# Designs tried in a protein design chat: VH-VL binders against q9vjs7. Part 29

Target 1, 121 residues: q9vjs7
Amino acid sequence: LRYSQGTGDENCETLKSEIHLIKEEFDELGRMQRTCNADVIVNKCEGLCNSQVQPSVITPTGFLKECYCCRESFLKEKVITLTHCYDPDGTRLTSPEMGSMDIRLREPTECKCFKCGDFTR
Short names: E, the ipSAE of ESMFold2; O, the ipSAE of OpenDDE; V2, 0.75 times the mean of E and O plus 0.25 times the DockQ between their complexes.

## First folded at step 15 (VH-VL; framework fv_tezepelumab)

Design j4 (at its last look DockQ between E and O 0.01; V2 from the best seeds 0.00; counts 0 for: pae E 6.9 > 2, placed apart)
Fold by ESMFold2, look of step 15:
Structure j4 (fold): chain C 121 residues (1-121), chain A 129 residues (1-129), chain B 108 residues (1-108)
Amino acid sequence: as target 1 above (121 residues)
Amino acid sequence: QMQLVESGGGVVQPGRSLRLSCAASGFYFSKYGMHWVRQAPGKGLEWVAVISYDGSNKHYADSVKGRFTITRDNSKNTLNLQMNSLRAEDTAVYYCARETYYHWTFGSWEYREDAFDYWGQGTMVTVSS
Amino acid sequence: SYVLTQPPSVSVAPGQTARITCGGNNIGDKYVHWYQQKPGQAPVLVVYYDSDRPSWIPERFSGSNSGNTATLTISRGEAGDEADYYCQVWDESSDHYVFGGGTKLTVL
């Protein structure tokens, strides 16, 4: 793939990805009651965003770096049920109350190139 | 038993620096986003900063941006807050708080819940002459 | 820059229902979380995602959120409910976490 000036050569997009989710649950005394996990297919942002350097009198170096990062412009909530739950001893939990756990996940639905947030003027 | 233990608070003069630490135990620290939240004496809660589970994403409240740096060391299960150019208005109890929730933020997936489900007991920072 | 507004105090008689409000522009489009803080203690999460409750929090605690107002409701108020209560949201546009100013609940 070729790098270019301007926005026409960028390829920031929303792609499917697999992530491994682990969630621990504790009681009011801070004792672990269970750990639940799953592999889940979710969206992610991925791609190339062009960066540029230009002359500037307002920066300490005399140049302005315009870094761009591929990131989300919109997120959507997704509820995931984790069905692989274990007690602290590693025994599989199978009851309806303890054998599954719902978690809420926000995933990107649109991705674009934005200025990187590495510092502000 | 899950624990978050803050340390490093004390009395310092304006313009000086201080480094806070939060020791985590009893949970899988490297899978959780972590926060600092502060509370001035007699005042309400103020969010200070967040760091993603792997340290790749950081965000700061406007009141501390450019002066404070949040970091973590997952090999030691520690969260840190470097506080530079301290001011009288930074006087507060500083809490370490856990957030867990996968969502996409700023180019990566991270454990982040919008809520803070577990808090340390805090460490006091006093900035006065 | 997102702002949450809470009344400074709310008073109720024992056994009565307390309602603590949290105002914000279009707060109904956000998930609201509520924390209880007793003197000298760290905050405790009592309601999250507007209306969900950790399993150890009594059923007397409930929440709602619509329009520009979220509300924490504490039924059958007890002396043990006296505390400061904070609402909190995540503001997606700034990626900031915002607390309300806090409400002191008095049960007399």
Scores: ipSAE 0.013, ipTM 0.644, lowest interface PAE 6.9, mean pLDDT 82
Fold by OpenDDE, look of step 15:
Structure j4 (fold): chain C 121 residues (1-121), chain A 129 residues (1-129), chain B 108 residues (1-108)
Amino acid sequence: as target 1 above (121 residues)
Amino acid sequence: QMQLVESGGGVVQPGRSLRLSCAASGFYFSKYGMHWVRQAPGKGLEWVAVISYDGSNKHYADSVKGRFTITRDNSKNTLNLQMNSLRAEDTAVYYCARETYYHWTFGSWEYREDAFDYWGQGTMVTVSS
Amino acid sequence: SYVLTQPPSVSVAPGQTARITCGGNNIGDKYVHWYQQKPGQAPVLVVYYDSDRPSWIPERFSGSNSGNTATLTISRGEAGDEADYYCQVWDESSDHYVFGGGTKLTVL
């Protein structure tokens, strides 16, 4: 098995969460065409990661602190359909073309403990 | 700690059968699609089979279709590959690999163009007369 | 069947940028994944969904995909990058996962 896994991943996991998504669509002239929204279930990373403090002769304080945070190690693209669309006047759109909107987002598929200061996507 | 450990490899004669097993630990096994991928000595990677998270869907490479059967036991966190009617060209290291996370979409399995994010160490299968 | 074509070998000097190509018909319409395999070891995913990286893979590894060619780019090549690299896609028409033939990267 070839992978890089930090210590303390035991409490870091991928969970489901409900979020509300909203997206506005504009025409080529910058005029709002519609606003679409939906409540959807997406993944999130949540949990505790073991951090440690140890003596160090190379730090001014005499200690080295390594903090670890639970965050995504993998992301996956997900297509979500926003099923509630409204025109600029607030009237719900019901046509097949305008009544819904597909959007793409990325959600975590794997969560691990990484140093908190590390780069995030 | 996450692990994938293959076993069951060995030397067999053509026409014989062999059963490979992959023991998974350290993750929610039942949430992930699993694959077998093989590699002949000195050759490239070849996909063999996939099984969905719940075992409801299976797909095979044409080269092994009708001869190999992929199964899983989620209660035991095991993936298996039953290989029947083995041929010399089946000689390879066999890897079990986890597909990137599958999620429920409208109550169904979402089959996407996902990658293999974790691999076992492999088990060698040799088919020779 | 869908076929992915890779050069059999690529050489790069230390510190230079290596580019490994993966050719396929309209491969730009597919998600391409890349795996690194060192001698005697299992493959390791280094790039997925064309350009994403696992968090533990160095930023030196990047990917792109358009038209008929996907490319794995390894900047600031180092000896530790010597390995075989495989591109991979899923082909909907055949419902197969397809690997390229692999490229041996040598860092001179």
Scores: ipSAE 0.042, ipTM 0.626, lowest interface PAE 4.8, mean pLDDT 85
ESMFold2 (binder alone), look of step 15: mean pLDDT 93; pTM 0.953

Design j5 (at its last look DockQ between E and O 0.02; V2 from the best seeds 0.00; counts 0 for: pae E 7.2 > 2, placed apart)
Fold by ESMFold2, look of step 15:
Structure j5 (fold): chain C 121 residues (1-121), chain A 128 residues (1-128), chain B 108 residues (1-108)
Amino acid sequence: as target 1 above (121 residues)
Amino acid sequence: QMQLVESGGGVVQPGRSLRLSCAASGFTFSKYGMHWVRQAPGKGLEWVAVISYDGSNKHYADSVKGRFTITRDNSKNTLNLQMNSLRAEDTAVYYCARETYYHWTFGSWEYREDFDYWGQGTMVTVSS
Amino acid sequence: SYVLTQPPSVSVAPGQTARITCGGNNIGDKYVHWYQQKPGQAPVLVVYYDSDRPSWIPERFSGSNSGNTATLTISRGEAGDEADYYCQVWDSSSDHYVFGGGTKLTVL
């Protein structure tokens, strides 16, 4: 059985997205040494989750609304190489040690409907 | 040269309000999530609040939620903390700090998680 | 709220390796960041993402994280390393940031 399926129109999913990523690198004196950037493809969570209204003795109205929100259930590390590096004067850096920068990021690899207000992951 | 300079600290009575400011320079302020972190005299570090790069998301430690409000003005490169209903346990040095980790956080990609640069702090003393 | 536990103090002989631990439930599922704070100064980031360093931090500072324990390792300890050290995580569930209680490192 599928977690995100019930009756109705659910479509919580992990989708590809393009972002422009910029990273500034500073020295111990707080001086900028370089700025690096790239357009990268990463995941995002997007979609609708079914909310249900059901009979309940707990609420004042005799009904309980179970709201569900599409969010990440698992994040994985990804290493991205930023290929466009510049010194503080805007000059392109091309040496092997300064012409690119590897950064780590965490992206969603699994998205699920969770009860709204329950952000345990 | 990158700088974060806190101001607005002082001695105040319990129940009163105080507003802290942090002036940023030497980096693109509007790209960074910004934080307040405090340290009571002789004690450890305690995170207080965060505001996302564009001001759209805010989170608070439970000890200050409902009493403190974090805001930012990206046109003036300024981070603020409005502190209401002050208590003796709010006595601390207050640091502003910037965050550089980039990742997906509930509905958005943003810089979060670690604090790579800190101001020198401003002292808040709450006493009768 | 998520809790990080550090020993209050650690002592090492000069030239030897210091290890400072940071305990937390399933901390190996999180990224751990470490800060050095000298008396009267603001904290300085020394290790982030468990094991990465800012470019100005010497390679003798290193970190690891697995299971319920993260560790900051300072090889070839020297008097200049005497400071308070804090571990820190971001808890994605609450979107809160948590520091350990701090460890005073003494180099004898």
Scores: ipSAE 0.015, ipTM 0.657, lowest interface PAE 7.2, mean pLDDT 83
Fold by OpenDDE, look of step 15:
Structure j5 (fold): chain C 121 residues (1-121), chain A 128 residues (1-128), chain B 108 residues (1-108)
Amino acid sequence: as target 1 above (121 residues)
Amino acid sequence: QMQLVESGGGVVQPGRSLRLSCAASGFTFSKYGMHWVRQAPGKGLEWVAVISYDGSNKHYADSVKGRFTITRDNSKNTLNLQMNSLRAEDTAVYYCARETYYHWTFGSWEYREDFDYWGQGTMVTVSS
Amino acid sequence: SYVLTQPPSVSVAPGQTARITCGGNNIGDKYVHWYQQKPGQAPVLVVYYDSDRPSWIPERFSGSNSGNTATLTISRGEAGDEADYYCQVWDSSSDHYVFGGGTKLTVL
């Protein structure tokens, strides 16, 4: 990941949040086989970053504005098991094979203040 | 309090089969993924297989895929490894190990990917 | 297949800090776990999620992970720390769990 100089990192942190995940599984013909879901906890980046406005003789406005946003500096994968699975008709699947689904998610492990709009990752 | 006890090891000839078992106690077995990890004499650790908490998902190392089968009986707190078509290179101490789940509300689980408890292992020797 | 590389051996004097490295491509994007194994015993988890410790593991054991290298650090090395140490990751592309080759730590 590319690091940018940031400010106010102390106000940008990794937090846990509860989200509802839904994943659909299709067969080779594109037909839906099942839908699995669960409420899970994942990491997120949240916080305030200090932005700066400085006088500048090189900008038309006479000012240089640098905005900073709280965003992830590192992402890592983990596996989550969705334990509520349903067939296309909405019937709960309870078999060992079809009753649950493992999914891979990438979540932030560290958060920092970066210049807004810097998407070089 | 928490205990994993492997059994079923022994000496077998190449091409034969052997079944290992791991008895778990002291924790809610049905909430944890379980693994087999082996270690050849004087060598490092090698992951063998994993089975999810409910047995719905299984994965194997390439070295044993198609020959080994991992199973579990949650009603008996037992993990098993059926080893077929055994080879000399399968000679090792076989450990059962627990992978920790984070249990969340609404019945979801998160894998930790590490092994926090291990058995003492059972020795398997494949020799002609 | 994903590969983890460890030095075969590391030596430290008592009271000194031991550092055991684990190399892997973009290993910093993975969670690294560490195990201690003494002769004739089963492995013991000493560090998980790069830097977390089980409550029964001394604070002398710490971990870090960035770039292509993870490091297990054992401060104030004791004779009792002499053991083999293994790093371990989960590879999402293959769904395999991967161990390093192990490092023998000697305290002399």
Scores: ipSAE 0.016, ipTM 0.633, lowest interface PAE 7.1, mean pLDDT 86
ESMFold2 (binder alone), look of step 15: mean pLDDT 92; pTM 0.939

Design j6 (at its last look DockQ between E and O 0.17; V2 from the best seeds 0.00; counts 0 for: pae E 5.8 > 2, placed apart)
Fold by OpenDDE, look of step 15:
Structure j6 (fold): chain C 121 residues (1-121), chain A 129 residues (1-129), chain B 108 residues (1-108)
Amino acid sequence: as target 1 above (121 residues)
Amino acid sequence: QMQLVESGGGVVQPGRSLRLSCAASGFTFSKYGMHWVRQAPGKGLEWVAVISYDGSNKHYADSVKGRFTITRDNSKNTLNLQMNSLRAEDTAVYYCARETYYHWTYGSWEYREDAFDYWGQGTMVTVSS
Amino acid sequence: SYVLTQPPSVSVAPGQTARITCGGNNIGDEYVHWYQQKPGQAPVLVVYYDSDRPSWIPERFSGSNSGNTATLTISRGEAGDEADYYCQVWDSSSDHYVFGGGTKLTVL
């Protein structure tokens, strides 16, 4: 067994990532109104966190292991505009009302190592 | 227009078999996981089974495991439920439901199969002697 | 098996706020979804992933989830809101989908 006394935060970072978002919009009757998409840049948490193993008299193995995972410590709402919209027939929509779609999502603004399984929304 | 239409319900005796079908239209069927959910008369909702978008993964409620089989034909936009060894307690309205697709979680979009965003109107199955 | 507990019934006066609870062990660690079902009709998703809402569902419907309790909140209750409401989660430990027992909402 390996002993670790590190903070676990050595390589957990907030990074930029590019993703392709697709959103279908339906009405209350289930009729597809449009499909919108865009390539967008969003934040993500990525990196390695050090787990710790300590001697313990209360465990059968004689050791206590704490596992840490890289995740968000702060989230912020972001409005993203999907700029490519199409009707159900595949025709590009160009009107100001239908040609784009705003979506709201929450992205991390800060990342750190937490004990695995523990999270706050 | 998006539609889910169940069929195949009816009255059967205990121990018999019945096959339900759900016809999907108005969306790309092959991209979505599908579910069966049932509701006994005057009772609450009970999840029955799920099948992944490509049919590679299936799960069942303990109450129907070994007796029911969920299948799908993506070329025909059809979901099926083969019900064998039917019991009185299987009496219920059976709904087919579409699971949600993408959800944003913790800074990323991921495919999730947690919620049922569209439901059919259901088909009644009665098991009685 | 994972169990979700709902009150059998909730009553609210018109224009007032209704709150329907869904209890479960550490339910705050799970995503909770809510469905509305009116008599003789199929269920309708009204809140999903704790607090998200379909675009065709009124903003009067909102959800929260923390600790051992998820809550569906219906502000400015209307007669048309009378229905059965079900909470639902996906239990990762068993890979089962679990519904609450349902709550009958009455608008007096």
Scores: ipSAE 0.136, ipTM 0.725, lowest interface PAE 1.6, mean pLDDT 87
Fold by ESMFold2, look of step 15:
Structure j6 (fold): chain C 121 residues (1-121), chain A 129 residues (1-129), chain B 108 residues (1-108)
Amino acid sequence: as target 1 above (121 residues)
Amino acid sequence: QMQLVESGGGVVQPGRSLRLSCAASGFTFSKYGMHWVRQAPGKGLEWVAVISYDGSNKHYADSVKGRFTITRDNSKNTLNLQMNSLRAEDTAVYYCARETYYHWTYGSWEYREDAFDYWGQGTMVTVSS
Amino acid sequence: SYVLTQPPSVSVAPGQTARITCGGNNIGDEYVHWYQQKPGQAPVLVVYYDSDRPSWIPERFSGSNSGNTATLTISRGEAGDEADYYCQVWDSSSDHYVFGGGTKLTVL
């Protein structure tokens, strides 16, 4: 390559990650009313992004290094249902109203290398 | 009953240091990300810092980066803010605040879009000659 | 750095609907959270994830978010709703948490 590593070393991609979600629900007095949990597979961005070096008259060294970071280019909302809910005594809750809890999060659906510090695409 | 109680505020001269503490009880402290948020007298809310549930990830507002250090002790359910090189602009009520829910992950990825569903009463820091 | 813009004040007559706006570039792609703060008190979460409400918050409080504007709506406004209201997001580009400047709601 002339002045930078090629993109052959980059492997920024969307990967599956396992997380354990726990959510406690409290009343207005701060007393726990239930706790819900689940193990969930979600996406994350991970991988190597090559930094580029190019000639520059702006910097004192005569070179400019452009740092690239693996970040999301698109996010998608995902509703996660926590299916294991328990009352404060540890008793399993199974009613339709209290036996599950929905958690909203956004996960990456596409990941790319962006110049570090410019994550808005 | 869930509680967040800040302490360590006071009056201090510019250039000096203070250490704030936030004592947590009534919830699984070690599973929540924690924040410091401040409010100058008569002004709006300003986010200061965050620390992840296990302490592995920290972020700071630009106005305090390099001067403030957020830490936590999960064995004592305590959040701390070490405030060095204090300036008049740091005069504010400092709140500790909890994220809406908690998780743990493989790796360093954490969801960062939570609201702050519980706040302490705040502690006043005054930086004045 | 991401900036959230709120009107400094909003006034409504008792019993009428108050709407408090929070402007930001592509804010509809973010989750927006809303806090109520009465004098001398800590903030209280009233709406989160754009439109969800804690179970202790009256249904008169609702939220929406699309395009460049998120809105907190308080129907049947009453004197007890007088407070400062703040919107807040997580800014993914800086990994910072950002508050709007706050809106003082007056019920006349």
Scores: ipSAE 0.191, ipTM 0.728, lowest interface PAE 5.8, mean pLDDT 83
ESMFold2 (binder alone), look of step 15: mean pLDDT 91; pTM 0.940

## First folded at step 17 (VH-VL; framework fv_tezepelumab)

Design f1 (at its last look DockQ between E and O 0.37; V2 from the best seeds 0.00; counts 0 for: pae O 7.8 > 2)
Fold by ESMFold2, look of step 17:
Structure f1 (fold): chain C 121 residues (1-121), chain A 129 residues (1-129), chain B 108 residues (1-108)
Amino acid sequence: as target 1 above (121 residues)
Amino acid sequence: QMQLVESGGGVVQPGRSLRLSCAASGFTFSKYGMHWVRQAPGKGLEWVAVISYDGSNKHYADSVKGRFTITRDNSKNTLNLQMNSLRAEDTAVYYCARETYYVTVKGSWEYREDAFDYWGQGTMVTVSS
Amino acid sequence: SYVLTQPPSVSVAPGQTARITCGGNNIGDEYVHWYQQKPGQAPVLVVYYDSDRPSWIPERFSGSNSGNTATLTISRGEAGDEADYYCQVWDSSSDHYVFGGGTKLTVL
């Protein structure tokens, strides 16, 4: 059995996405001090990866299918300022020390098709 | 007030099963990824498993894969660990731990937390004959 | 597979600076998190993302990470700092979370 692998419809890309970030901050006694949030634009991996079909004597169907998933191959730090902070009672916090919060996250800078469950650094 | 309380530990014979629970309160549990981390007596910390905020993604340490199942019930604010085919090497204090923040996701993109800012008190599991 | 190495113990005199190392291949390209554990207690996050602190952790705790070594620095060491300290990373290649072996800090 044969199949052709032409230019397929793989389109694994790094695309921009809007996300809503929320962080709840607690004190050493486990009491909530504030909740902060923001809407931000970050990168994401999105797209379709082709699965491979090949002959196999091992499987009951006579074929082996390898699944590939669009996933990040490299991540970079992004610092985000959460500008909507509220105390436990829901009152907006506006002081310099409590009215915003910087957080760090990692976002993809490169996306590739990997065998599902496999990764490279 | 934020609280994580583990329960369900005990003494069991090898080959038996045990189910751990972690009751969460004082934060929006359904928005956080959750972990189990264990510590054998006199030894260091060992990561066991993670479950994403909505339960859609799970990962396990190699030492427990195929034997342990992490689950969550967001309607009851509970995290669970089903532990099957227990071995003497599974003897440890088991902690549940929370990721540091959460992300709401549109589409297929995922953001994973990689630090744990709150831990429960732990529950002891002893596997011996 | 990814391994983090820590010295099993570190000792400092009261008021002096303690440095606890966490070694790993290219660990400077990872975010390193640090936990304090006192006897009979759960771990407490003291430093995350290499150098950030939860708001309740005193500024005496700081961190750095470059090359193959991350370091937790505790200035003006106190008896209350005696604990086990663990470094931790997320290994994206395996989706595993990896802890170092732990370092016992003694203040004497």
Scores: ipSAE 0.073, ipTM 0.693, lowest interface PAE 6.9, mean pLDDT 82
Fold by OpenDDE, look of step 17:
Structure f1 (fold): chain C 121 residues (1-121), chain A 129 residues (1-129), chain B 108 residues (1-108)
Amino acid sequence: as target 1 above (121 residues)
Amino acid sequence: QMQLVESGGGVVQPGRSLRLSCAASGFTFSKYGMHWVRQAPGKGLEWVAVISYDGSNKHYADSVKGRFTITRDNSKNTLNLQMNSLRAEDTAVYYCARETYYVTVKGSWEYREDAFDYWGQGTMVTVSS
Amino acid sequence: SYVLTQPPSVSVAPGQTARITCGGNNIGDEYVHWYQQKPGQAPVLVVYYDSDRPSWIPERFSGSNSGNTATLTISRGEAGDEADYYCQVWDSSSDHYVFGGGTKLTVL
């Protein structure tokens, strides 16, 4: 018995999204040094992918479960500057060194449906 | 000071169950994804499971899928790992680890950095007859 | 499954530069992270996103990643750098976190 393996690529696309990023920074002793944030525009993957559950005589559970998720197929690095930084007491930091934080993130440039790992929601 | 402290390890027979716990402190626990990573004696690191910051998403390594369950209680700053149907090959030091996150306050998007920036000291699990 | 390959061991003299490689198919397209583990201790993140470094990690530690090889570079090697080092990636195709086999660094 053989089941068809479909990718279910429907309505999965790369979109622009404005998000508010927050990052905490800690020192070598694990103490919080600052929290930085900024509003930024990043790419995201969004859409629907076809998942299916069908009876199976070859699986222990009696079912073949195929789950697909809209995810990135290609990524690019993006450097973002978080321009609002605060100390643990909530005081804004304004020094050149501590007043901003550069972070690197990887954002999608292309999206498609991938077979999902096991997940619970 | 940031701390991750694992507990619950011990010696069990094959087929038995064990529940590990990780107590977190010194940071906003609810902002970060958490992982379990294990290391067999004299061997390398093996990823076990991940749970998202709010507990809505969980993923497992194939080697433990269907047997292990990762959970968290953000009100108690606790991460847990329920291990069922234990096997000899599950013998290892089990670490809880924090994943670096970029979080959006409105929950519209989260970005996973895929790196483990802080680790506990681990708890030993021995599965033997 | 995605596989990361590391040499089992690397040896350097004090003050010299150690290079630990991590091989993987098109690993240059993935972000690689590195962990240091000293005997009897938990792993410590030393490099992430190929070349970024936690602020409390010495500048002697650096990383690069291109093609099929990521490299952790430890300049001016010290006795205290003796440890096992692991590379790690997130494989988007399987949604798994993958570690290399580890490299034991000896400073002779």
Scores: ipSAE 0.016, ipTM 0.611, lowest interface PAE 7.8, mean pLDDT 86
ESMFold2 (binder alone), look of step 17: mean pLDDT 91; pTM 0.942

